# VHH binders against Uncharacterized protein YNL108C, part 5

Target 1, 262 residues: Uncharacterized protein YNL108C, of Saccharomyces cerevisiae (p53929)
Amino acid sequence: AIENIYIARHGYRSNWLPKGPYPPPPTGIDNDVPLSEHGVEQAHELANYISKLDVKPEMIFSSPFYRCLETSKPTVEALKIPLYVDRGVGEWYKPDRPIIPEPATHEVMSKFFPSMISPDWEPSIIPSNKGETEEDIFERCHKFWPVFIDRVERKFPNVKTIMIVTHAATKSALGMNLLKFSSAKEPIDNKGTFIRNGSCAIDKFELVKGENESIPFEEREWKLTMNGNTSFLTNGEEMNWTFMNAFEAGSDADIKARRAAE

## First folded at step 2 (VHH)

Design c14 (framework vhh_8cml_1)
Fold by ESMFold2-Fast, scan of step 2:
Structure c14 (fold): chain B 262 residues (1-262), chain A 122 residues (1-122)
Amino acid sequence: as target 1 above (262 residues)
Amino acid sequence: EVQLVESGGGLVQPGGSLRLSCAASGFTFSSYAMGWFRQAPGQEREFVALISWSGGRTDYSDSAKGRFTISRDNAKNTVYLQMNSLKPEDTGVYFCAAHYYSGSPYTKYEYWGQGTQVTVSS
């Protein structure tokens, strides 16, 4: 059974730099933005950090968005592990957004990341093409876990450690569901601690109970042993986001609000 | 076997320049962030500059910004600090330090050199 789950946020986006013009998405898809040079550096620092952990991921499951694949690439290369795309850990888009992006196909992604993306993985859940409320993204991640873990354990019975590369809101919703909370807006302890979601931040969840794959997901217990760790990044934590923020993670409105607060 | 050896310190007049070097051995230099720290007599050790493992990111203390430039040569296992427009306040022992995970001024560095003296005086 799976004993360790790492969950990481993608690196610093090209459109988070103070001034444009910004590069267009390589795929031509709205919001499928690449990492900045800074974000690529963060991705390499993440890979270097992971390569020296005692417990390393044996495979990566990435969001289909370019930034998550780009973030994953240095780790794939350093560890020589397979990467699968699961749309179920894709980006959160609110229903009032003018365009709800459809992510790139496997064929398109493979042109940009040749020999990196393994073909034999169907999405555990597909996000709504009409957007999601805060409750919807939390419910998506709630439904994701039992399907995803069952499929991983059936296909890869000897795998104990996996890594998910995703987005700030999805990372929070995944983690809070894994810890059995009812909302992504709750603190994880009585001190007001939230899951930290800086660019290239990495969480670690360790299985406490349920070491047999015959035990259903609902009966397993997990402990958060690493919360949005950015200690390995030269610039530390950047662009932290939680569901307490007023705007979508990394949106133009989010960036404008952060700059105004400075 | 791990060693960080600083060189390039010396006596200069205000407004002068010095280039410090730190030669690393005994670890995979290209995987480590490198920092420069200094300590003046009777003062606490303070952060001066850092550079990420790849050289893609640098950071400087407020006193160093615009005057000092940190760089590295991973092929030579060496990190440099180019110091321009030196002031008497820059006087101190300059230490090279290595950190595996990050180069943040707020993290604990794993390896330290013994330092090189920089004196800015007329």
Scores: ipSAE 0.000, ipTM 0.135, lowest interface PAE 17.3, mean pLDDT 87

Design c16 (framework vhh_8cml_1)
Fold by ESMFold2-Fast, scan of step 2:
Structure c16 (fold): chain B 262 residues (1-262), chain A 124 residues (1-124)
Amino acid sequence: as target 1 above (262 residues)
Amino acid sequence: EVQLVESGGGLVQPGGSLRLSCAASGFTFSNYAMGWFRQAPGQEREFVALISRSGGSTDYSDSAKGRFTISRDNAKNTVYLQMNSLKPEDTGVYFCAAQYWPSGYYRDSAYDYWGQGTQVTVSS
């Protein structure tokens, strides 16, 4: 059974830099934004950090968006582990967004990341092409977990540690569902602590051992032992986002609001 | 019929200790996370401690941490709260509560079943 789950947010986006012009998405897909050079450096720092952990991921499941694949690449190369794409951990888009982007196909992704993406994995769940409310993305992640873990354990029965590379809202929704909270907007403890979602931040969830080891995934207990860790990054935590924020993570409105607050 | 029955409350001097017990019946105890809450006169119920279904994880309020220990015995359908270094501020009615899905555990509204409470009084 899976004993350890790492969940990481992608690195610093090119469109988060204070000054444009910004490069167009390599795939031509709206919002399929690449990392900045700074984000690529963060991805290398993440890979270096992971390579020194005593418990290392044995495979990566990435969002299909370019930034998540780009973030994953240094870790794939350092550890020589397989990477699969699962649309179920894709980006969150609100229903009123003018365009709900469809992520790149396997063929297109493989053009930009040759020899990195394993073709033998079907999405555990497909996000709505009409966008999602906050309740919708939380429910997507709730439905994702039992399907995803069952498929991982059936296909890879000897694997104990996996890593998911995703986006801020999805990372929070996944973690809060894994901890069995009913909303991504509540703190994880009675001290007001929230899951931290800086660029290239990494969480670690560990299975609680004992009688729970033999029960169905829905009844297993997990503990958060690493919360949005960015201690290994030269610039520390950047672009933290939670569902308490007014705007979608990394959206133009979010960036404009952060700049106005300076 | 679901029942949670608290016991072990009483009067103790500051610095003293008490061990509370909560006996559960009428549901599959091992499928529920168990919490302790307390309520002082004229105040809202406040969270004190939580233990997961297996007993593998616990959490405490800031006022309880380092002084109180929550534990459970699934074979006996019982949850315990060991309270040490008691203070007058710990005075109140202590309730055990059960939740099926351990979510929002610091909120009393997240719990499915509640005991009737046991009085703890800390005074000289």
Scores: ipSAE 0.000, ipTM 0.254, lowest interface PAE 13.8, mean pLDDT 88

Design c17 (framework vhh_8cml_1)
Fold by ESMFold2-Fast, scan of step 2:
Structure c17 (fold): chain B 262 residues (1-262), chain A 123 residues (1-123)
Amino acid sequence: as target 1 above (262 residues)
Amino acid sequence: EVQLVESGGGLVQPGGSLRLSCAASGFTFSSYAMGWFRQAPGQEREFVALISGSGRSTDYSDSAKGRFTISRDNAKNTVYLQMNSLKPEDTGVYFCAAWYYGSTKYPEQYDYWGQGTQVTVSS
């Protein structure tokens, strides 16, 4: 049974730099933006950090978006572990967005990340092609967990530690559902603390000790032991996002709003 | 409005038994680990027992092992502490507490606290 779950946000996006020109998405897909050179450096720092942990991930499940695959690559190379793509941990897009991008296919992703993406993993859940409200993405992650964990444990019965590489909103919704909150906008304690979602920030969730390993996922209890850890990054926490923001995480509108506040 | 209300305390002779109850409201009870702590006059709160949200995991202080049993009824939003073979050293105010992140023995980690119920073991 799974005992440890790491959840990380992708690194710094190329379109977050103050001045362009910005590279077009390598896949040609709207919003499928690559990391900046700074983001690639963050991904290497994340891989180095993970390589020094006592409890290391045994496999990675990544969002299909280019930035998440790019973020995962140094860790895959350092640990020599398999990576699977699960659309269920993909990006959040609001319903009023002009285009809800369909992520790249396995064939297309494999052209950009040869020999990295393992076959034989179907999506645990497919995000709506009409976009999602805040309630919709929270519910997607609620439905994701029992399907996903059951499939991981059936296919890989000896695996105890996994890592998910995803996006800010999805990371918050996944974590808040694991902790059994009813929304992503609640604090995680009585001190007003929220899950932190800086670029390349990593959470760790641990199964409560002494629980029966054969119990159904819905009855399992999890504790958060790392909250958006960025201590290993040269520049620390950057681009933190919460559901209190008005805009999609890392979108052009989000970046413009942040710059206007300066 | 979160409330934890303890009951079942009282005066008992050495060797006697008491069953404490803690009724919870205002939060999703089954998502919280529940702990029992006690405080003697002039001392800090000390750990007695804890139970995970599902009820499958329990832990006890060395002084409570073999004498006390913690249990919970998630349908009734209630946690219990069955105390047997009580000793004068068990005298104190007993508090129930709720912790969201799983089981912990450290009182400062707990999110919600009851007001306590007095247990006195004396002839």
Scores: ipSAE 0.000, ipTM 0.121, lowest interface PAE 18.4, mean pLDDT 87

Design c19 (framework vhh_8cml_1)
Fold by ESMFold2-Fast, scan of step 2:
Structure c19 (fold): chain B 262 residues (1-262), chain A 124 residues (1-124)
Amino acid sequence: as target 1 above (262 residues)
Amino acid sequence: EVQLVESGGGLVQPGGSLRLSCAASGFTFSSYAMGWFRQAPGQEREFVALISYRGGSTDYSDSAKGRFTISRDNAKNTVYLQMNSLKPEDTGVYFCAATPYWSSGYYLKEYDYWGQGTQVTVSS
C-alpha cells in the first residue's frame, strides 16, 4: 500500500520570461510550452534534493505536457526509476478558452524523451475536452484518486512511495482532495495557510501512522508534511499560484497581470 | 457559530470510570482531528488523547495509555473519552478541542476550537 505521495509543480516556463520571442512548442501543440533554461536548472535542483531524501520516490507519474516531462527528466536519471504518463494529472483549462489543447500522444512524447516514458499505463481519468470550471477540476481530482491508487497498488503491490509531476491548479486540487476538503479555495488551517505552488515546489503527503493500509483509499487519512517546499532552489519560491488568482496558472493573461503590477 | 460542549464529568473514587462526551457544531467536524486536554489547579493544560479525522488512528499521553480510550462518531459530530482505572492525579478540568492538523495535535497552539471544559474529580 502507498504510504508516501510527493506532488511537484513543473519548472519555470519559457513564456514566463519578460520578453520574447518565445520558442514554439516542440510538439507544435498549443500551450505545450517547454521550460526556460532557468526552469531546467530548477528541475536539476529538485532532482538533487530528492536524491538526498531518506524516503525517495520509486516511480513518477507525470502530466503529458512537455514542461512536466522536462521537469521529471533529471529525477528519472538521478534515481533510475520508471516514469508513466497519466492524463488525469494534466493541466487545467477554463471552458471559455478558445482551444482546449489535446496533449501529445505516447509516440510523439517518446520521440522527445526517448527511453524515459514507460508503456502500458492507461489514463486514470481524461480531462474534459470542453474545459473545466474550478468545480470541475476539483471533481476530476476527487475521481482520479481512488481509480489511480487502486491501479498503482494492483500493478505495483510492493511500491510505497510515488511522485506526481503536474501543474499548479491540479497540484492544489489533488492535495486538497487528499486532505478531504470540499473545495480547492479553502485554507488548510485556521491561520489562512494555502498549499504553495511555486515552480518546482514539492509537497509531501504521508499516510497517517496506525491506519490500516489495506482499507479502501477513500477511507485513508493523509497528512501534509511538506507544503510547496522550494528551500532547495537557488532563487526560492517563484510564480506561486492559488485558486484565489483570477487567471489560469502561467497563462499569458496571468503573466501580463503580474508584469502590470510591477 | 462554532461550539464544543463537554459532558460526563463528575466525582468518582480511585479505580472508578467516567465517559466524557464532546458535541461539536458549526464547523466541518469530519475534517478535524479531535483532542482531549486537561488542566489541574495551578498547572498548565496538558495533552491527554488525540483521534484522527475518520477515527482510524489514535494517540495518548504516557499517563493515559492503557487506561483511556478516545473514539468518535462523525454522524453525530461527537468525540468521546472513556476513562478507566482513574487515579487522584487525573483530577482536573477536561477540555475537548479541534485541530485541522493530525501531525501537530500535541500542541495547544494548533487547536482552532475549544470547549469550556468539564470537571473530573477523583477522590474518596
Scores: ipSAE 0.000, ipTM 0.203, lowest interface PAE 13.5, mean pLDDT 87

Design d01 (framework vhh_7d4b_2)
Fold by ESMFold2-Fast, scan of step 2:
Structure d01 (fold): chain B 262 residues (1-262), chain A 121 residues (1-121)
Amino acid sequence: as target 1 above (262 residues)
Amino acid sequence: QVQLVESGGGVVQPGRSLRLSCAASGFTFSSYAMGWYRQAPGKQRELVASISSGGSYTNYADSVKGRFTISRDNSKNTMYLQMNSLKPEDTAVYYCAADRWYSGSYYYDYWGQGTQVTVSS
């Protein structure tokens, strides 16, 4: 049965740098932006950190967006583990967004990340092409978990530790659902602590009960033992995001609002 | 306003074929994942087949793999289930359903009223 789940946010985006010009997305898809050189360095620091952990991921499930695949690459190379794409951990887009980008196909992703992406995994859930409210993304992640865990445990019965590479909003929604909260806007304790979502931040969830795959997901208890850890990054935590923000995580509007507040 | 209308059910002998249709109206069909569920007497509803909004991903229950084919035509707002080599155990009320998210386990946003399929001599 799965005993450990790491969830990491992608690294620093190219369009987050103070000064352009910014190259178009490699895939040509709206919002499918790559990491900056700084973000690539963060991804290498994350891989180095993970390679020295006592409990290492045995496989990665990544969002289909370029930044998440790019973030995953150094860890795949360091650990020699398989990577699967699951659209169910993809980016959050609001319903009023002019375009809800459809992520690259397996064929396109494989051109940019040759020999990295395993072709034998069907998405556990596919986000709406009409966008999602805050309640919608939370519900997507709620439905994702039982389908996803059942499929992982059936296909890979000996795997105990996995890593998900995703986006800030999705990371929060996944974690809050795993901890059995009813909303992504709740603190995780009575001290007002929230899940931290800096670029290349990594969470760790450990199974408290339900070590046997015969126990339904809804009966399993998890504890958060790493909350958005960025201690291994040279620059520490950057670009933290929560559902209290007015803007989509890491969007141009989000960046402009942060800079205007300075 | 929102409607899912099933058609194509009936009574057939074992080994025969039926094609079910689900006509959708009142929502943006091309943006929704679609599925077929069935419920046999005395049993819970189960997913038979599902298809993503663009048709690129499909799931099938193990009991129908190789016999049933799900498809959709977004230009006609219609989903189909081609049912070949029908068996008595396929007897059930078949429901079409729509969800914003493609999943293999449950649909909840919109449901049809169902169409009866009976496989008997």
Scores: ipSAE 0.000, ipTM 0.253, lowest interface PAE 12.2, mean pLDDT 87

Design d02 (framework vhh_7d4b_2)
Fold by ESMFold2-Fast, scan of step 2:
Structure d02 (fold): chain B 262 residues (1-262), chain A 121 residues (1-121)
Amino acid sequence: as target 1 above (262 residues)
Amino acid sequence: QVQLVESGGGVVQPGRSLRLSCAASGFTFSYYAMGWYRQAPGKQRELVASITSGGSTTNYADSVKGRFTISRDNSKNTMYLQMNSLKPEDTAVYYCARVYYWSGEYYRDYWGQGTQVTVSS
């Protein structure tokens, strides 16, 4: 049974740099932006940190977006572990966005990340092509977990530790759902603590109850033992985002608002 | 500092071949689409060929299709234009350009100094 789940946010995006022009998406897909060189450095620091943990991930499940695959690459190389793509941990896009990006196909992703992406994993859930409200993405992650965990445990019965590489909103929704909260806007404790989502921040969830594959997901209890850890990054926490923010994580509007507040 | 440096131009007779190179520095080459443009005396600068960041898609002007081939080597930060069956009307200064994507459209932001190609008897 799965006993440990790491969830990490992708590294610093190229379009977050103070001044363009910005590189075009390698895939040509709208919003499929790559990491900045700073983001690539963060991804290497994350891989180095993970390589020194006592409990290491045995496989990675990544969002199909280029930035998440790029963030995962140094860890895949350092640990020699398989990586699968699951569209169910993909990016959050609001319904009023002019275009909802369709992520790259397995063929296209494999061209940019040769020999990295394992075949034979179908999405646990597919995000709406019409965008999602805040309630919709929380519900997507609610539905994701029981399907995903069952499939992982059936396909890989000896695996105990996995890592998910995703986006700020999805990371919060996944974590809050795993902890059995009813909303991504709630604090995780009585001190007002929220899940932290800096670039390349990593969470750790440990199984408290439900120690074998026969126990239904709804009866399992998880504990957050690492909250958005960025202590291993040279520049620490950057670009933290929560559902209390006015704009989509890392969007042009989000960046403009952060700069105006300075 | 961003730099694009063209090489490989020269004077050749009709029917012969030339290979142009564009050496890029000062940015992450593999993230940008690239293009070759040319300008003949008294004419506007026109697109000859373009290539996406990963090399998966190429585009050619009708006048050079079947004769010219654009390629790139991201490990060497270099783009190439193989020009076969050269004609006198191919005579122009050839420019390397960086292409970027913003707000649904592609733009050109950096140009090389150009390399002269002259096709004459």
Scores: ipSAE 0.000, ipTM 0.140, lowest interface PAE 15.7, mean pLDDT 86

Design d03 (framework vhh_7d4b_2)
Fold by ESMFold2-Fast, scan of step 2:
Structure d03 (fold): chain B 262 residues (1-262), chain A 122 residues (1-122)
Amino acid sequence: as target 1 above (262 residues)
Amino acid sequence: QVQLVESGGGVVQPGRSLRLSCAASGSIFSSYAMGWYRQAPGKQRELVASISSGGRTTNYADSVKGRFTISRDNSKNTMYLQMNSLKPEDTAVYYCAAEYTYWGTRYEYDYWGQGTQVTVSS
């Protein structure tokens, strides 16, 4: 049974730089933006940090978006572990967004990340192509977990530690569901603490041991032992996002609002 | 703020049973590990039983193992201690405690109830 789950947000996006013009998405897909040079540096710092942990991930499950695959690459190379793509941990897009991006196919992703993406993994859940409300993405992550963990444990029965590389909203929704909260907008304690979602921030969830190793996922209990850790990054926490923000995480509107607040 | 209120204590003869309840208000109860402690006059407070936030992991003091059962109902924000085969040495004030478990290397209980008296005498 899975005992440790790391969940990391992708690195700093190219469209987050203060001044354009910004590079077009390598895949040609709307919003499938690559990391900035700074984001690539963050991804290498994350890989270096993970390589020094006592408990290392044995495989990665990544969002299909270019930035998440790019963030995962240095860790795949450092640890020599397999990476699978699961659309179920993909980006959150609101229903009022003019275009809901359809992520790249396995064939397209493999052209940009040759020999990195393992075949033979079907998505555990597919995000709505009509966008999602805040309630919808929370429910997607709620439904994702039992399907995903059951499939991981059946296909890889000896694996104890996995890593998910995803987006700010999805990272919060996944984590809050693991902790059995009913909403991603609630604090995780009585001191007003939220899950932290800086670029390349990493969470660690550990299974509470005992009966949990032999029961269905929805009955298992988890503890958060690392909350959006960015201590290993040269510039520390950047671009933190929570569901209290007005705009989609890392969207052009989000970036413009942050710059206006400077 | 989380407030904890114990109930169900009383006076019983040896060999009888009691069920203690701990009702929580003012917070997200399901995120807290819960425990029962007891303290007899002139003795140190000791942990009796604990239960994880989702209810699947339980721990018991050796002195009560096999006699006491801890459980919780997160939909009612309530934790229970079923005490069977009570002995005179179980006489104590029983305290409900709650601790947020997200930082897992040490458990420090954040909230305490006022306590409920359990007396086991002939």
Scores: ipSAE 0.000, ipTM 0.166, lowest interface PAE 17.9, mean pLDDT 85

Design d04 (framework vhh_7d4b_2)
Fold by ESMFold2-Fast, scan of step 2:
Formats: sequence, C-alpha cells, structure tokens
Structure d04 (fold): chain B 262 residues (1-262), chain A 122 residues (1-122)
Amino acid sequence: as target 1 above (262 residues)
Amino acid sequence: QVQLVESGGGVVQPGRSLRLSCAASGFTFSRYAMGWYRQAPGKQRELVASISSSGGSTNYADSVKGRFTISRDNSKNTMYLQMNSLKPEDTAVYYCAAYSPYWTGYSDFDYWGQGTQVTVSS
C-alpha cells in the first residue's frame, strides 16, 4: 500500500525572467517551456534535499511537460529511481486559451531525456483537449487518485513512497482532493493556511488510515506533513500561486503580481 | 524588426471564397502559434481560428467551423485562412496574430498585423 506521497512543483521557468530574449521550447510545442538556469539550480537543490530525507521516493510520476521532466532529472540521477510520465498530472489550461497544447510524445521526450523515461505507463486520466474550468481541473484530480493509486499498487506492490512532479494548479487540486476537501479554494485548517506552490516547492502526504490494500482508496485518510517546503532553496519561496487570484500560473498577470510582491 | 502583413481581403458576393495570407518576418515563425482575429463594426475583436506552431492543432470559432480552414507553411513564414461559403456576417477587418510559445494567456498575443478588410455584400 502506498504510505507516502511527495508532490512537487517544477522549477523557475525561463519565461519568468524579467528580461528576454527567452529560449524557444526545445520540443517546439506551444507552452512547453524549459527551466531557466535558476530553475535548473532549484531542481538540483530539490534533489539534494530529497537525497537527505529519511523516507525517499522510490519512483517519480511526472507531468509530460518539459519543465517537469527537467525538474525531475537531478532527483532521478541522485536516487537512481524510475520515472514515468502520467498525463493526468499535466498542466491546467483554461477553455478560452487559443491553443490547448498537446504534450510531447514518448519518442520526443526520450530524445531530450534519454534513458530517463520508462515506456510502460498509460495515463490515469487525460485532460480535456478543450481546456478546463477551475471545477474541471479539481474534478480531474478527484478522478485521478483512485485510478492512479490502484494502478501503482497493482504494478508495484512493494512500493510505499512515490513522488509526483507537476504544476501549481494541479499540485493544489491533487493535494486538496487527497485531503478530501470539496474545493481548491478552501484553507486546510482553521488558521487560514493554504497549500504553498512556490517553484520547486515540495509537499508530503502521509497515510494515517488504510494501510491494508483491501481498503478502497476513498476510505483512506491522509495527513499533510510538509506544505510547499522551500526551506532548502537558496532564494526560498518564489512564484507562489493560488486559485484566489483567478489568473493562470506563469501568465503575464501572474508574473507581474509576483514581482510586485517582492 | 517584427512584421506581420495581411493580404487577400476584398469585396465579394455571398457564397464566394477568399484566401487570406499573413507574411511574417523578424522572428522565428516556426516557433509561434498563429491566429486570425476579426473585428466587425461596433463589435469587439474575436478569435476566428488558430493554429499551433507545428500545424498539428487547430481551433475554430463555432460561427466559421466547416467553412474556414487555417493552415501554415513554416518554410515560407506564411499563415493562411481559406474562407469558403462567405456570409454577410463575416464582414470585418481580419487581423493576423502571433502567440508566444511561452504561457502568457490569450489576451497576450505578442505581435499583431495591421488588418485586411473583408466585405461580403448581398
């Protein structure tokens, strides 16, 4: 039975730097942007941090987007663990966006990340090719969990700790569903605390009820023991995002709001 | 210097066809998603059709679906809009737009052309 789930956001994007020119997406796919040099350094700091944890991930499930694969690479190399791509933890795109990007194929991803991506994993859920409302992404993550956990436990019965590498909105929606909230816009406690989503921030969820594999996923209970931890990063928390401002992570509005708060 | 230059507009009778072209220069065309917007008198600018940087994905407004076809030729730095079965309500200035490969939102097209007039008169 899975006992520990880490969920991390990708590192600082190249297009978040205050001055261009910005490198084009390596894959040529719209919005498939790489990390900045700063983001790559954050990914190395994340890998170093994870390597010192008492409970380490035994495998990674990554969003298919380049930034998430790039964020995962130092951890894969440090721990020598397998990485699988699951489209179900992919980026959130609103329905009014002109293009909803199709992520890179396994063949294309493997050209950029040779020997890193395991081929034997089907997506647990595929995001709508017409985009998603806030309700749609929350529901996608709600449906993702029981399918995903069942498949992981059937294919890897001895694995207890996994890590998901994803995006800000998806990270919040995944975590809030795991804690059995009805919306990503609720605080997680009576003190007004929200899930933190800085670049390379990492959450930890621990199983507190349901260790027996015969217990349905819906009856398991999870506790958040690490909330968007960025203490190991040289620059600390950067580019935190929440559903409260109603703009997309990494958009012009998001970048301007974050820079104004610095 | 970045330029988007539209051509192919004109005055046509209902039911006829026009092909719009957008010639791009000053940036790496093959890395940008492209779109056609239109603005009719007294209305706001609306997206008509868009195409991904590779040409593998297209999107159309409901009002033009089945009648208009967007395409691109990355070797010529040119995007096209084939407009069939034109209707009086298609009368508008048509604008070429280049959308950043980076996430900026739909209101954040990086480059716009100056527009080309399409008039469909009965």
Scores: ipSAE 0.011, ipTM 0.421, lowest interface PAE 8.8, mean pLDDT 87

Design d05 (framework vhh_7d4b_2)
Fold by ESMFold2-Fast, scan of step 2:
Structure d05 (fold): chain B 262 residues (1-262), chain A 122 residues (1-122)
Amino acid sequence: as target 1 above (262 residues)
Amino acid sequence: QVQLVESGGGVVQPGRSLRLSCAASGFTFSSYWMGWYRQAPGKQRELVASITSGGSTTNYADSVKGRFTISRDNSKNTMYLQMNSLKPEDTAVYYCAKEYRYSGYYTPFDYWGQGTQVTVSS
């Protein structure tokens, strides 16, 4: 049974830099932006941190977006572990967005990340191409977990530790569902603590109850033992996002609003 | 839980006035700074006015200073923007914004409402 789940947010995006012009997405897909040079540096710091942990991920499941694949690359190289793409941990886009970007195909991703992406994995759930409300993304992650864990445990019965590389909203929704909360907007404890989602921040969830793979996901209990850890990053926590933010995490509108408020 | 609902937009001729309202719910309104932003087609979203939690200190963009007045009523969980001497260049969607604050981390304004359209045309 899976005993440890790491969930990390991608590194600092190129379009988050204070001044442009910004590089176009390598794939040509709207919002499929690459990491900044700083973000690549954060991805290497994350890989170095993970390589020194006692309990290391045995495989990575990444969002199909370029920034998440780019964030995963140093860890794949350091640990020599397989990486699979699962659209179910993809980015959150609101329904009123003019176009909901469809991520690059396996063929296109493999051109940019040769020999990194394993071909033998189908998405556990596909995000709506009409966008998602806050309730929709939370429900997507609720439906994702039992399908995903069942498939991982059937295909890889000896694997105990996995890592998911994703986006701020998705990271919060995944974690809050794993802890059995009913909303991504409530605190995780009675002290007002929320899941932290800085760039390259990493969570760790440990299995408390349900070590047997015959126990349904809904009966398993998890504990959050690292909350958006950024202690290993030279610049610490950057670009934290929560569902109280006005705009989609890291969107142009989000960055413009942050700059205008300064 | 946090919800911001703008109202009061419309179509007016140059020189006229409009009063925008923002009804807030799901948080302790009196503890947060509030602001108004606007976005015209093809342009960046810009801060128009902001107001501190107690309402005693306000700030305005140079383009609206002397014409617009921001205020709040903490007993009603409502913020207002009084817009006088409206000009065609004031045409935009106006957004109510709430300060986001987390202990040890500060982000001035990044929770917003759905917006209300203001059109100033002859």
Scores: ipSAE 0.000, ipTM 0.080, lowest interface PAE 24.3, mean pLDDT 85

